# Miniprotein binders against D-amino-acid oxidase (daao-1), part 17

Target 1, 310 residues: D-amino-acid oxidase (daao-1), of Caenorhabditis briggsae (a8xj44)
Amino acid sequence: IQERIPDSVVTIIAEKFSPNTTSDVAAGLIEPYLCDDDVDRVISWTKSTIQRIQEYMNEGNPGAESQEQSGYWLQSVKSVPKWLEVMKNVKILTGNELKMVAKRPEHKFGIFYTTWYLEPTPYIKWESDKFLKNGGKIKNSKIQKIEDVEKEFGLFDVILNCTGIGARHLIGDNEVFPTRGQILKVKCPSVKHFFIDDQFYALLNDTTITLGGTADRHQWDRTINPKISEKIFQENCKNIPSLRSAQVISSHVDLRPSRVTVRLEAEPDSKVIHNNGHGGSGITLHWGCALECVELVKKVLAGKPGISKI
Below, E stands for the ipSAE of ESMFold2; O stands for the ipSAE of OpenDDE; V2 stands for 0.75 times the mean of E and O plus 0.25 times the DockQ between their complexes.

## First folded at step 7 (miniprotein)

Design D14 (from F20 with E14W E25Y)
Fold by ESMFold2-Fast, scan of step 7:
Structure D14 (fold): chain B 310 residues (1-310), chain A 80 residues (1-80)
Amino acid sequence: as target 1 above (310 residues)
Amino acid sequence: GEYTLRFEIPDNPWVMMELFWRMIYVADKLGAVLTIEYRNGVMTVRVRLPSDEETAREFLKRMEEIAKELGLKVEVEIKE
């Protein structure tokens, strides 16, 4: 909003900030995962996010790593989803190529491709630096209900609800639910390709590899289960034998803010705009969804005759 | 009480975010609410603390320690 609407005054109000957010735990690989079934919508948002990452990379990844990454996706049942059109160097593996990388009887079909990744914490830092330097305000506060925002912080022309799973209690959106995911972070610098199959994944960051995974719908438990971490490690070692020598760093649990459909819409006759329900694709969809929010903000403002400067 | 802190930030992006992260950590521990703005090389932090003079002294001491560790100048204004 700040970059697209001149003379806007933007305030971010949140209880938690980087490096203490769920976004800071994410692997950062750009790929649709546990999100909306509207494929064209997801593709559009993903393309916008990739463009933003290219801007970040072109500035030399100031203080952070972001880059292209190639890898393998092996499947038990052949699937060539349309979102692959966004990716680079997409290649269906031949029988001989598949045999060279397959590690399980169920690895019956394979795709090689190149996508993008970013380190969430340094990337959020870059965006936050730009936000503050362009006159944005940041306020740490816990909001119980969305109506309390203006009671505590003064009047706003538009309120954007980007609260993720918090939307369930903040606005009573009962369609929002958690998808619990547990991951393991390891160090293994010899591994240079991501590897994804039907159940498990190994996604590369600059100094660590994120191993997963679980996707437990409607589970709220944030407690790490050591048996799940052990299983994630052992199963990924079957797919990438080099991981047997990896140094285990940490385990994390993330409650992905799921919804049957992504909610990106303005409330009728209200100043509130919703942007939540991105599931496991928050990073992948973030910039595209933000750009669409800008258009919704413009529509809300246009519906209030006499607003001259915001 | 209410306090305003002003940090002179060098043209070094890591310092700004490191300061931000450390301030938020201390604020969370002491129950402080921060409003943070940046303009022309100065980060202005408006602080609201519980009405406990001991907590206020601890917060300000921690802010001065953070500024010293990061090599920054900080000015403190008390609203009364």
Scores: ipSAE 0.013, ipTM 0.565, lowest interface PAE 7.2, mean pLDDT 73

Design M2 (from QA1, 13 letters changed)
Fold by ESMFold2-Fast, scan of step 7:
Structure M2 (fold): chain B 310 residues (1-310), chain A 103 residues (1-103)
Amino acid sequence: as target 1 above (310 residues)
Amino acid sequence: STEQARDMIKRAHELMQEAKDLINKGDPLRAYRILEEAERLMQDAKEIATRGSPDIVERLIDTAERILSEALRLIFRGNPELAREMLKRAQELVDEARKILES
């Protein structure tokens, strides 16, 4: 909004900020999952995010905190989704190539590809610093209802609902729900490729590897379960045996803001615009969704008497 | 009531069948929406079954719900074909639960 709408005054209001958000826990691998009806729209959003990452690499000089990364996706039932067209060096593994990387009977099909990687915390800092330098404001507050925003902070021309899980109670959007994800972060410098299968994943960060797999739908419990961390570790070790020597750093539990489809729309006859429901694809879709949100803001402003001047 | 639980799991079975058909037609996100409704019905049915139905019915519904949740995750992850195969098993468990509730 700030970069694309001249003379805008933008205030971000949130209960938590980086490094204490769900986005900070994300592995940062750019990979769209089925998160919207329009696959072409998702692909378009992903391409926009890749362009932003290239700007970050050029201006922010992140070094190892943003780079291209290659790896394997092993499947029990063959699937070749359209979003792979965004990726580089996509290769269906031959029988011999598959045998070299497969570690389970269910690893029957494999895809190799190269994508982009983005360390979330430094990236969010780069964006936030840019936002603040250009006159943006940040306020720490827990809002109970969207209607309370203007009662507490004064009138706004447009209100963007980017509250994720909070949209359920703040807006009454019953299609928003948590997907509880528990991950384990480890150090293992010898692992150079990401590995993803039907249930587990090992995604590379600059200094750590994010090991997953849980995705417990409609679960609100934020407590770390040590048994789950142990299972995640042991199961990933089966896929990547060298992980058995890894140094365990930390466990994390976060509630991913899930919705059947991404909600990116303006409320009729309202100043409220929604941008939420990205689930596990938040980082992958963020810049593309932000650009489309700018267009929605412009449209809302154009429809208001006396506010069409920028 | 037992009758409400039976109707809920019957509807969930129908939604799972519709979802499998949508996946076959190349529309996995429409399948996902329909399965969300099936998941809610299974959760409601389980709550009702916990109050006075045989333990086996609750266990069958719980197992089917867990499989359904995993199927939804796989669709979102880009593997609707595997989800479709898992839904067959969830439907079998739902059918068994329904038979027990009927007699």
Scores: ipSAE 0.011, ipTM 0.479, lowest interface PAE 8.6, mean pLDDT 74

Design M3 (from M2 with F76E R77W; at its last look DockQ between E and O 0.01; V2 from the best seeds 0.00; counts 0 for: pae O 17.2 > 1.5, pTM O .792 < .8, placed apart)
Fold by ESMFold2-Fast, scan of step 7:
Structure M3 (fold): chain B 310 residues (1-310), chain A 103 residues (1-103)
Amino acid sequence: as target 1 above (310 residues)
Amino acid sequence: STEQARDMIKRAHELMQEAKDLINKGDPLRAYRILEEAERLMQDAKEIATRGSPDIVERLIDTAERILSEALRLIEWGNPELAREMLKRAQELVDEARKILES
């Protein structure tokens, strides 16, 4: 919004900020999911995010030379989703190539590809610094319902609801629910490719590898379960034997804001716009969804010709 | 009641079948929405079953719900074909629970 709507005044109001958010725990691999009813929309959003990553690589390099990684996706039942067209160096593995990388009887089909990734914490800092330098405002506050925003902070022309799991109580959106995910961070410099199968994954970050994982729907428990961390580690070691020598750094649990469909819409006859329910694909979809929010904001403002205080 | 729980798991079975058919037709996203309804029915059935059904019925429903949740995860991660295979097992467990409740 700040970059695309001249003279806008933008205020971010949140209870928590990076490095203490759900987004900070994410591995940051760019990979679309198949849970929105418009596959082309998801692909479009993903392409926009990739463009933003290219800008980040050129302008805000945190010391890494590339935000790209290559790896393997092994499957027990063949699936070749349309979103692979966005990826680089896509190759369906031949029988001999599959035999070289398969570690389990259920690894019956394989795809090699190159995608992008973001280190969430430095990326969020880069975006936040740019926002503040351009006159953006940040307010730390815990809001219980959306009607309270204008009572505490004054009138706005538009209100964007980006509250994730909080949308359940803040808006009363009962379709929002948590998907509990537990991951393990390790160091293993010898591992150079990501590896994904039906249940487990190892995703490369700048200095660590994110091992997963779990996705427990409707579970609210934020407590780390050490038995789950041990299982994640052991199962990933079966897929990538060199991980047995890895240095274990930390375990993390987060509640991903899930919804049956991504909610990206303006409320009828209201100044409220929703951008919510991205589940585990928040990073993958974020910039594309943000650009679509800009268009929704312009539409809302077109009904209010005398005021510009977004 | 046991009758309510039985009707709920029967409806969940029907929704799982509809979802499998949708995946076969290349519409995993509509299958996902239907399976969300099946998940809610299984959760409701489990709550009712804990109040008046044999322990085995509760365990069968709980296991089927876990498998259904895993199938939904697989659709989210781009493998609806594997989800379809898992739904067959969930349906088997639901059928076993129904047979016990009918007896």
Scores: ipSAE 0.222, ipTM 0.657, lowest interface PAE 5.0, mean pLDDT 82
Fold by OpenDDE base, look of step 8:
Structure M3 (fold): chain B 310 residues (1-310), chain A 103 residues (1-103)
Amino acid sequence: as target 1 above (310 residues)
Amino acid sequence: STEQARDMIKRAHELMQEAKDLINKGDPLRAYRILEEAERLMQDAKEIATRGSPDIVERLIDTAERILSEALRLIEWGNPELAREMLKRAQELVDEARKILES
């Protein structure tokens, strides 16, 4: 918003901030995951996000922790995802190549490709610093209802709802539901490629590997299930045997704000714009969605010259 | 009974020690599992202790349980080292509770 609407005063209100959010523990692999939205739209958002990541990478910020990452995507069913068009070095594995990589009978089809990863914590810091430098404001508050925002902080010209799972309570969006994901963070320096199959994934960061995972729809339990953790670990070890020597660092549970479709829209005759329901693709889609939000904001602000409070 | 509570606390203390060892060995996940068991034992002990034990024992167990819960959270968030320090404090409280129950 600040970059596209210079005369705006933006305030972020949240209960929790990085590094204390579930987003901070995401692997940050750029790949649409658990997002049932329009494929073309998702791809468009992804492309925009990749561009932003490239900008971030090029700045060479210390601790950026964002790079290209390559690896194997194996599936039980032959299907070529459309989002591969945004990926690099895409190769559909031949039968012989697959045979060399496959670790399970279910691995019947495979693709090698290069994507990006974006570790959320340093990235969020980078964006936040820019935000603050540009005059943005951050307020720590727990908002129960969207109506309480203006009661507590004064009138806004536009209100952006980016509350994720909180949208159910904040605005009564019952279409948002949690998809519970449990993951492990491990250290295993020998692993150089990601490995994703139908149920499990090993995704690389600079110093850790994220092992996953579950995708339990409508599950609200944030408690770590040790049995699930063990399953995640063992099954990923089958895919990547070297993980047997990995050091387990942490376990995490995230409730992914899921919807049938991403809700990126302005309410009719309202100053409220929604940006929710990204599923497991929050990092993948964030910048693309943000850009579209800007356009919606501009529409809402049409005819209102001057400094806009957002 | 007070004896049951004492035994539970003792076991919880042992589990806490084991968890600390596991953290030191770089296995916080297993530590987490053990600590969950310890937490359950502490809860049970607290419930029993309220039935005839000195109030101070209940308070000690309650505090230790809270610290243990925080330690679990810290492990969850990838700070097992700090969790270990918290476990040390929890153990001290548990030891004190045990001493009182043995007197």
Scores: ipSAE 0.000, ipTM 0.149, lowest interface PAE 17.2, mean pLDDT 83
Fold by ESMFold2, look of step 8:
Structure M3 (fold): chain B 310 residues (1-310), chain A 103 residues (1-103)
Amino acid sequence: as target 1 above (310 residues)
Amino acid sequence: STEQARDMIKRAHELMQEAKDLINKGDPLRAYRILEEAERLMQDAKEIATRGSPDIVERLIDTAERILSEALRLIEWGNPELAREMLKRAQELVDEARKILES
């Protein structure tokens, strides 16, 4: 908002901030997941996010670690989604090439491609530092209801709701539900390519690899299950034998905010704008969704009675 | 018990077929709700299969459950046609597991 609406004053209110957020442990791979070729909106959001990452990289910021990363996506059902046009070096594997990389009977189709990744914590710090330098304000608070925002912090012209799974309680959005995901972080410098199949993935960060994963809809249990961690590790070792020598660092469980449809909308005749329900694609889509939120903010401000000028 | 796991995957297979038919009729939201139940049944069947079924059966059920979960996500992102194709594969795996359990 600050960059696209001059003279705005923006306050971020959250219970937790980086480095203590669930986003801080994400892999950071730019990947719109299983999006339909016909979803031009997702492609636009992904392009915008890539451009922001390139801006981050071009500034050479300390602690910034964004790199191109290549790897394999192996599939049991052929899919060549349109979002691959945003990626580099896309190659649909021939039968012989597939045989050289397939590790399981269900690996029937394959795509090799190059994308980008970022380290979430340094990136979020970069964005936060720019936000604060431009006069942005940060408040640490757990908000129980939207109306409490104004009771505690004063009146705002627009309120953006980006609360994820908390929207269920905060605004009664019962279409948001958790998708429990368990991941494992390891160190294994010899692995140079990401590997994704229907069940498991290995996504590269600068010094670690994120091994995943699970996706259990409507599961609220945040307790790490050691048997699941062992399975994630062993099954990824089957896909990438070099992982057998990996140093296991940690396990994590997060409750991803899933929704049957992503909610990016302004409430009718209201100053509240919702941006929720991205599931596991939040990093990939974040900047594009933010730019669309800017347009919604402009619409809300233009429709505000009285003196609301941008 | 092994009989409970067999009955659960049989029911999940039936629900997956019903969901495919609903997608063909242009009702992917109803298909989604039915597939949520099928996913729950596969998760329960996987838990039971771990206790007393051959390892190959547990692996087939686990793989089918994961494919079913991805089909649900495809519907969430507006691609029910690809989800239908993935359901065909999940059903094949369930059929294989059921044949083993019946022998």
Scores: ipSAE 0.000, ipTM 0.368, lowest interface PAE 11.5, mean pLDDT 71
ESMFold2 (binder alone), look of step 8: mean pLDDT 86; pTM 0.869

Design M4 (from M2 with Y32W F76L R77Y)
Fold by ESMFold2-Fast, scan of step 7:
Structure M4 (fold): chain B 310 residues (1-310), chain A 103 residues (1-103)
Amino acid sequence: as target 1 above (310 residues)
Amino acid sequence: STEQARDMIKRAHELMQEAKDLINKGDPLRAWRILEEAERLMQDAKEIATRGSPDIVERLIDTAERILSEALRLILYGNPELAREMLKRAQELVDEARKILES
């Protein structure tokens, strides 16, 4: 919004900021996961995010030669989703190639490809620093209901709701639900490729590997279960045997903000715009969704007869 | 039990097949109702499979249940053709789980 709408004054209001957000624990691999069935929208949003990553590499992470990684996706039932067209070096594994990398009876089909990734914490810092430098404001507050925003902070021309799982109680959006995910962060410098199958994944970060995982729909428990962490580790070791020597760093639980469809829309006759329900694809979709939000903000600012304040 | 889980996933497969037929005949809402029963059976089968079945069976059932849940949503929101394709994938996973449980 700040970069695309001249003379805008933007305030971010949040209870928590990086490095203490759910976004900070995301692996940051650019890949649709538990998000939306509108494949064309998802592809469009993902392409925009990839363009932003190029800008980040050039300005925000000087010396980073690539924010790319390659790896394997092994499947029990063949699936070649359209979003693979965005990826590089896509290759369906031959019988012999599959046999070399398959570690389980259910690994019956395989795809090799190259995608992009972001380290969430330094990336969020780069965006935040740029936002603040350009006059943006940040306020720390816990909002109970969307109506409380203007009671506490004064009137706004537009309110953008990006509250994720909080949209359920803040807005009363009953279609929002959690998908509980538990992950394990490890160090294993010898692992150079990501590995994804139907249940487990090992995704590369700059100095760590994110091992997952779980995807427990409608589960709200934020407590780490040590038995799940052990299972995640042991199961990923079956897929990547060299992980047996890995140094375990930490476990994390994330309540992914799931919804049957991504909610990216303006409320009729209201100043409120929603940007929620990205599931496991928050990082993958973020810049595309942000650009679409800019267009929605422009439409709301243009005004219409039903605006509640007017 | 293994036998109980096998019977449940067999019934879920049959309901998914009936739902595909109903979608083809232009009755997606009736398909949605019977898929509710299939989803319940898949959830029950997953819980039972966790108790002594190979991990692979639980993974296959879990993946199939996720696909089935998405198919239910697509039918409600007016895309029964995509739901039908997703049900084919769910049935394939269910069939694979059944083969393992029969071994």
Scores: ipSAE 0.000, ipTM 0.189, lowest interface PAE 19.9, mean pLDDT 75

Design M5 (from QA3 with K36L Y39W L43F E58R R59E D62E K73R Q76K)
Fold by ESMFold2-Fast, scan of step 7:
Structure M5 (fold): chain B 310 residues (1-310), chain A 103 residues (1-103)
Amino acid sequence: as target 1 above (310 residues)
Amino acid sequence: STEQARDMIKRAHELMQEAKDLINKGDPQRALEILLEAWRLMFDAEEIATRGSPDIVRELIETALRILFEAWRLIKSGNPEQARDMLKRAQELVDEARKILES
């Protein structure tokens, strides 16, 4: 919004900030996962995010931790989704190539590809530093209802609801639900490719590997289950035997803000715009969704038909 | 209740079969609509199963939901034939979940 709307004054209000958010725990591999069912929207949003990552990389700033990385996706049932067209170096594995990387009887089909990666915490810091440098404001507060925002902080021309799982309570959006994900972070410098199959994954970060995983819908439990961590580790070791020598760092649980479809829309006759329900694709979709939010803000400010309060 | 989840899963399996039949008859648009109904039933069944069923039932339902969603996307993008094997796998997982709930 700051970069696209001249003379805007933007305030971010949140209970928690980086490095203590769900986004900070997420692996930074760019690919659609547990997200909106409109594939063309997802592809469009992902392309925009990749362009932003390219800008991040090209600035060469300290903390611009983004790289291309390659890896394998092995499947029991062949699937070649349309979003692979966004990726680089996409190759269907030949029988001999598949045989070299397959570690389970159910690894019957394989795809090799290259995608983008960003480290979430330094990336969020880079965006936040730009925001603050350009006059943006940050306020730490726990908001119980959207109407309380203006009671506490004064009047705004537009309010963007980016509350994720909180949208269920803050605005009564009953289609919002958690997808509980437990992951394990390890160090194993010898692993150079990501590896994904039907159930488990090993995703490369700057100094760690994120091993997963679980995706337990409608589960609100934020406590780590040690048996799940053990299973995640052992199963990933079957796929990547060199992980047996890995140094285990930490376990994490996050509640991914899921919804039947991503909600990216202006509320009728209101100054509220919603941007939530990204599930496991928050990082992958973030910049594309942000750009679309800018267009919705412009429409609200212009007083288009159906927006009576602005 | 366990019985309610079981009935939802059974209906979802039937809808997945209807979707496969529609794909075979060259009507992928109607298959998408039927598959969305199956997805919604499985989604509701998972919430119910989460409360009082073995963890394996939830895992089976969740895996089936991921496969259904991906099959739906393939059909929508003009690749319904690729979705057929995925729908068969989803039905197999759904049947396993139902057998556990019946016992």
Scores: ipSAE 0.000, ipTM 0.236, lowest interface PAE 16.0, mean pLDDT 74

Design M6 (from M5 with L65F F69Y W72F)
Fold by ESMFold2-Fast, scan of step 7:
Structure M6 (fold): chain B 310 residues (1-310), chain A 103 residues (1-103)
Amino acid sequence: as target 1 above (310 residues)
Amino acid sequence: STEQARDMIKRAHELMQEAKDLINKGDPQRALEILLEAWRLMFDAEEIATRGSPDIVRELIETAFRILYEAFRLIKSGNPEQARDMLKRAQELVDEARKILES
């Protein structure tokens, strides 16, 4: 919004900011995950995010904080989703190639591809620093209802609701639900490729590997279960035997904001625009969704005569 | 209308050229004022193009808009010389969009 709408004044209101958010513990690998939405929308949003990441890599000079990464996706039932068209070096594994990487009877089909990753915390800092440097404002507050925003902070021309799981309470969006995910962070420098199958994944970060995982729909429990961490570790070791020598760093739980479809729309007869329901794809879709929010803001402002001039 | 978008794009191109000339003369503050006018015209042109122009015209305008914003940032941060090359790229994209609208 700040970059795309001349003379805009933007205020971010949130209860928590980086490095204390759920996004800060995400693996940061760019691909759709736990997002059941129109594939063409997902592709469009993902392409935009990749362009932003390329800008981050060039301007932020992050070195190891963001780069391209290759790996394997092994499946029990063949699936070649259309979103693979945005990835690089996509290759269906031949029988012999599959045999070399398969570790389970159910690894019957395999895809090799290259995508991008970023470290969430440095990336969020890069975006936040740009926002603040260009005159953006931040306010720390826990909002109980979206109507309370203007009562506490004054009038706005447009309100963007990016509250994730909170949208269920804040605006009564009953299609929003949590998908509980538990992960392990380990250190194992010898692992050079990401590895994903039907249930488990090992995703490479700068100095750690994110091992997953669980995806428990409609589960609200934020407590780490040590037995789940043990299972995640042991199961990933079956897929990548060298992980048995890994140093275990930490366990984390997040509640991914799931919804049947991403809600990216202007509320009828309201100044509110919704941007929620990204599931496990928050980072993958973030910039594309942000750009579409800009277009919705422009349309809301043009379609509502009498709203304050910006 | 298509004609209205074309005229806005043409005027934005002229303003970008004026801004480049002002940067060359060592007046980046006045360049920012002129670029703000170009920015507003590109904003309006994008809205009109979205309603009735081919997708490629909208994409060209959006890309130019993005480059213009980066040029603004560079000038505000004290790097107007770098912004000059970006303005040239924005003008090229704007000219391509205008040619398509003229056809």
Scores: ipSAE 0.000, ipTM 0.127, lowest interface PAE 22.2, mean pLDDT 74

Design M7 (from HC1, 13 letters changed)
Fold by ESMFold2-Fast, scan of step 7:
Structure M7 (fold): chain B 310 residues (1-310), chain A 81 residues (1-81)
Amino acid sequence: as target 1 above (310 residues)
Amino acid sequence: DTEQMRRLMEEIHKLMNEVTELIKQGNTEEALRILLKVWRILFQAEDIAREGDKETVREMIETILKLLFEVWRIVKEHMSK
């Protein structure tokens, strides 16, 4: 918004800020996961995010906090989703290649590809610092209802609802629901490729590997289950035997803000624009969704006499 | 016995592949018929597993049942839209 709409004044109001957000515990691998079924939307948004990551790599300390990485996706039931077209070096594994990497009877089909990753916390800091440097404002507050925003902070020309799981209660969006995910963060520098199968995954970051996982729809429990952590670790060790030497750092639970379709739309006869329901793909879709939000803001403002607060 | 279980699991995987393709095509009614067929096969697999004290086989059946419940939920949600 700030970069694309001249003379805009932008204020971010949130209860929690990085490093204490759900986004901070994400692995940061660019890959559609538990998100919108509209493949063309997902592809378009993902392409935009990849472009932003290239910009980040060139400005935001490249090589330390974002990079390309390659890996394997092994499947029991063949699936070659259209979104693979945005990835690099996509290769369907031959029988011999599959035999070399398969670790389970159910690993019957395999895809090798190259994607991008970013470290969420440094990335959020890079975006936030840029936002503040260009005159953006930040306010810490817990909002009970979207109507309360203007009562507490004054009039805005546009209000963007990016509240994720909170959208269910803040605006009554009954299609929003949690998908509970539990993960482990480990250190194992010898692992050089990500590995994903039907149930478990190992995703690489600069100094850690995110091991997953669970995806329990409509579950609100934020408590870490030690038996699940043990299962995640042991199962990933079967897929990548080198992980048996890994140092376990931490366990995390997040409630992914799921919705059958991503809600990215202006509310009729309102100054509210919604951007939520990204499920497990918040980072993968973020920049594309943000760019589309800019276009929605422009349309809302075109119906208004002048630009004020956004 | 173990060979019969392996063949049943292979058949389940083949049927699940058909279900996935049918859902992509919007053919929810046919997908549901195949899911019911998979369910019947799982009951047969359970009976075979009971003949022996096979914890691994029970864990596999439990995992597949959970996956089937997830697919069923998705299909049901699609039908309501």
Scores: ipSAE 0.000, ipTM 0.099, lowest interface PAE 25.0, mean pLDDT 72

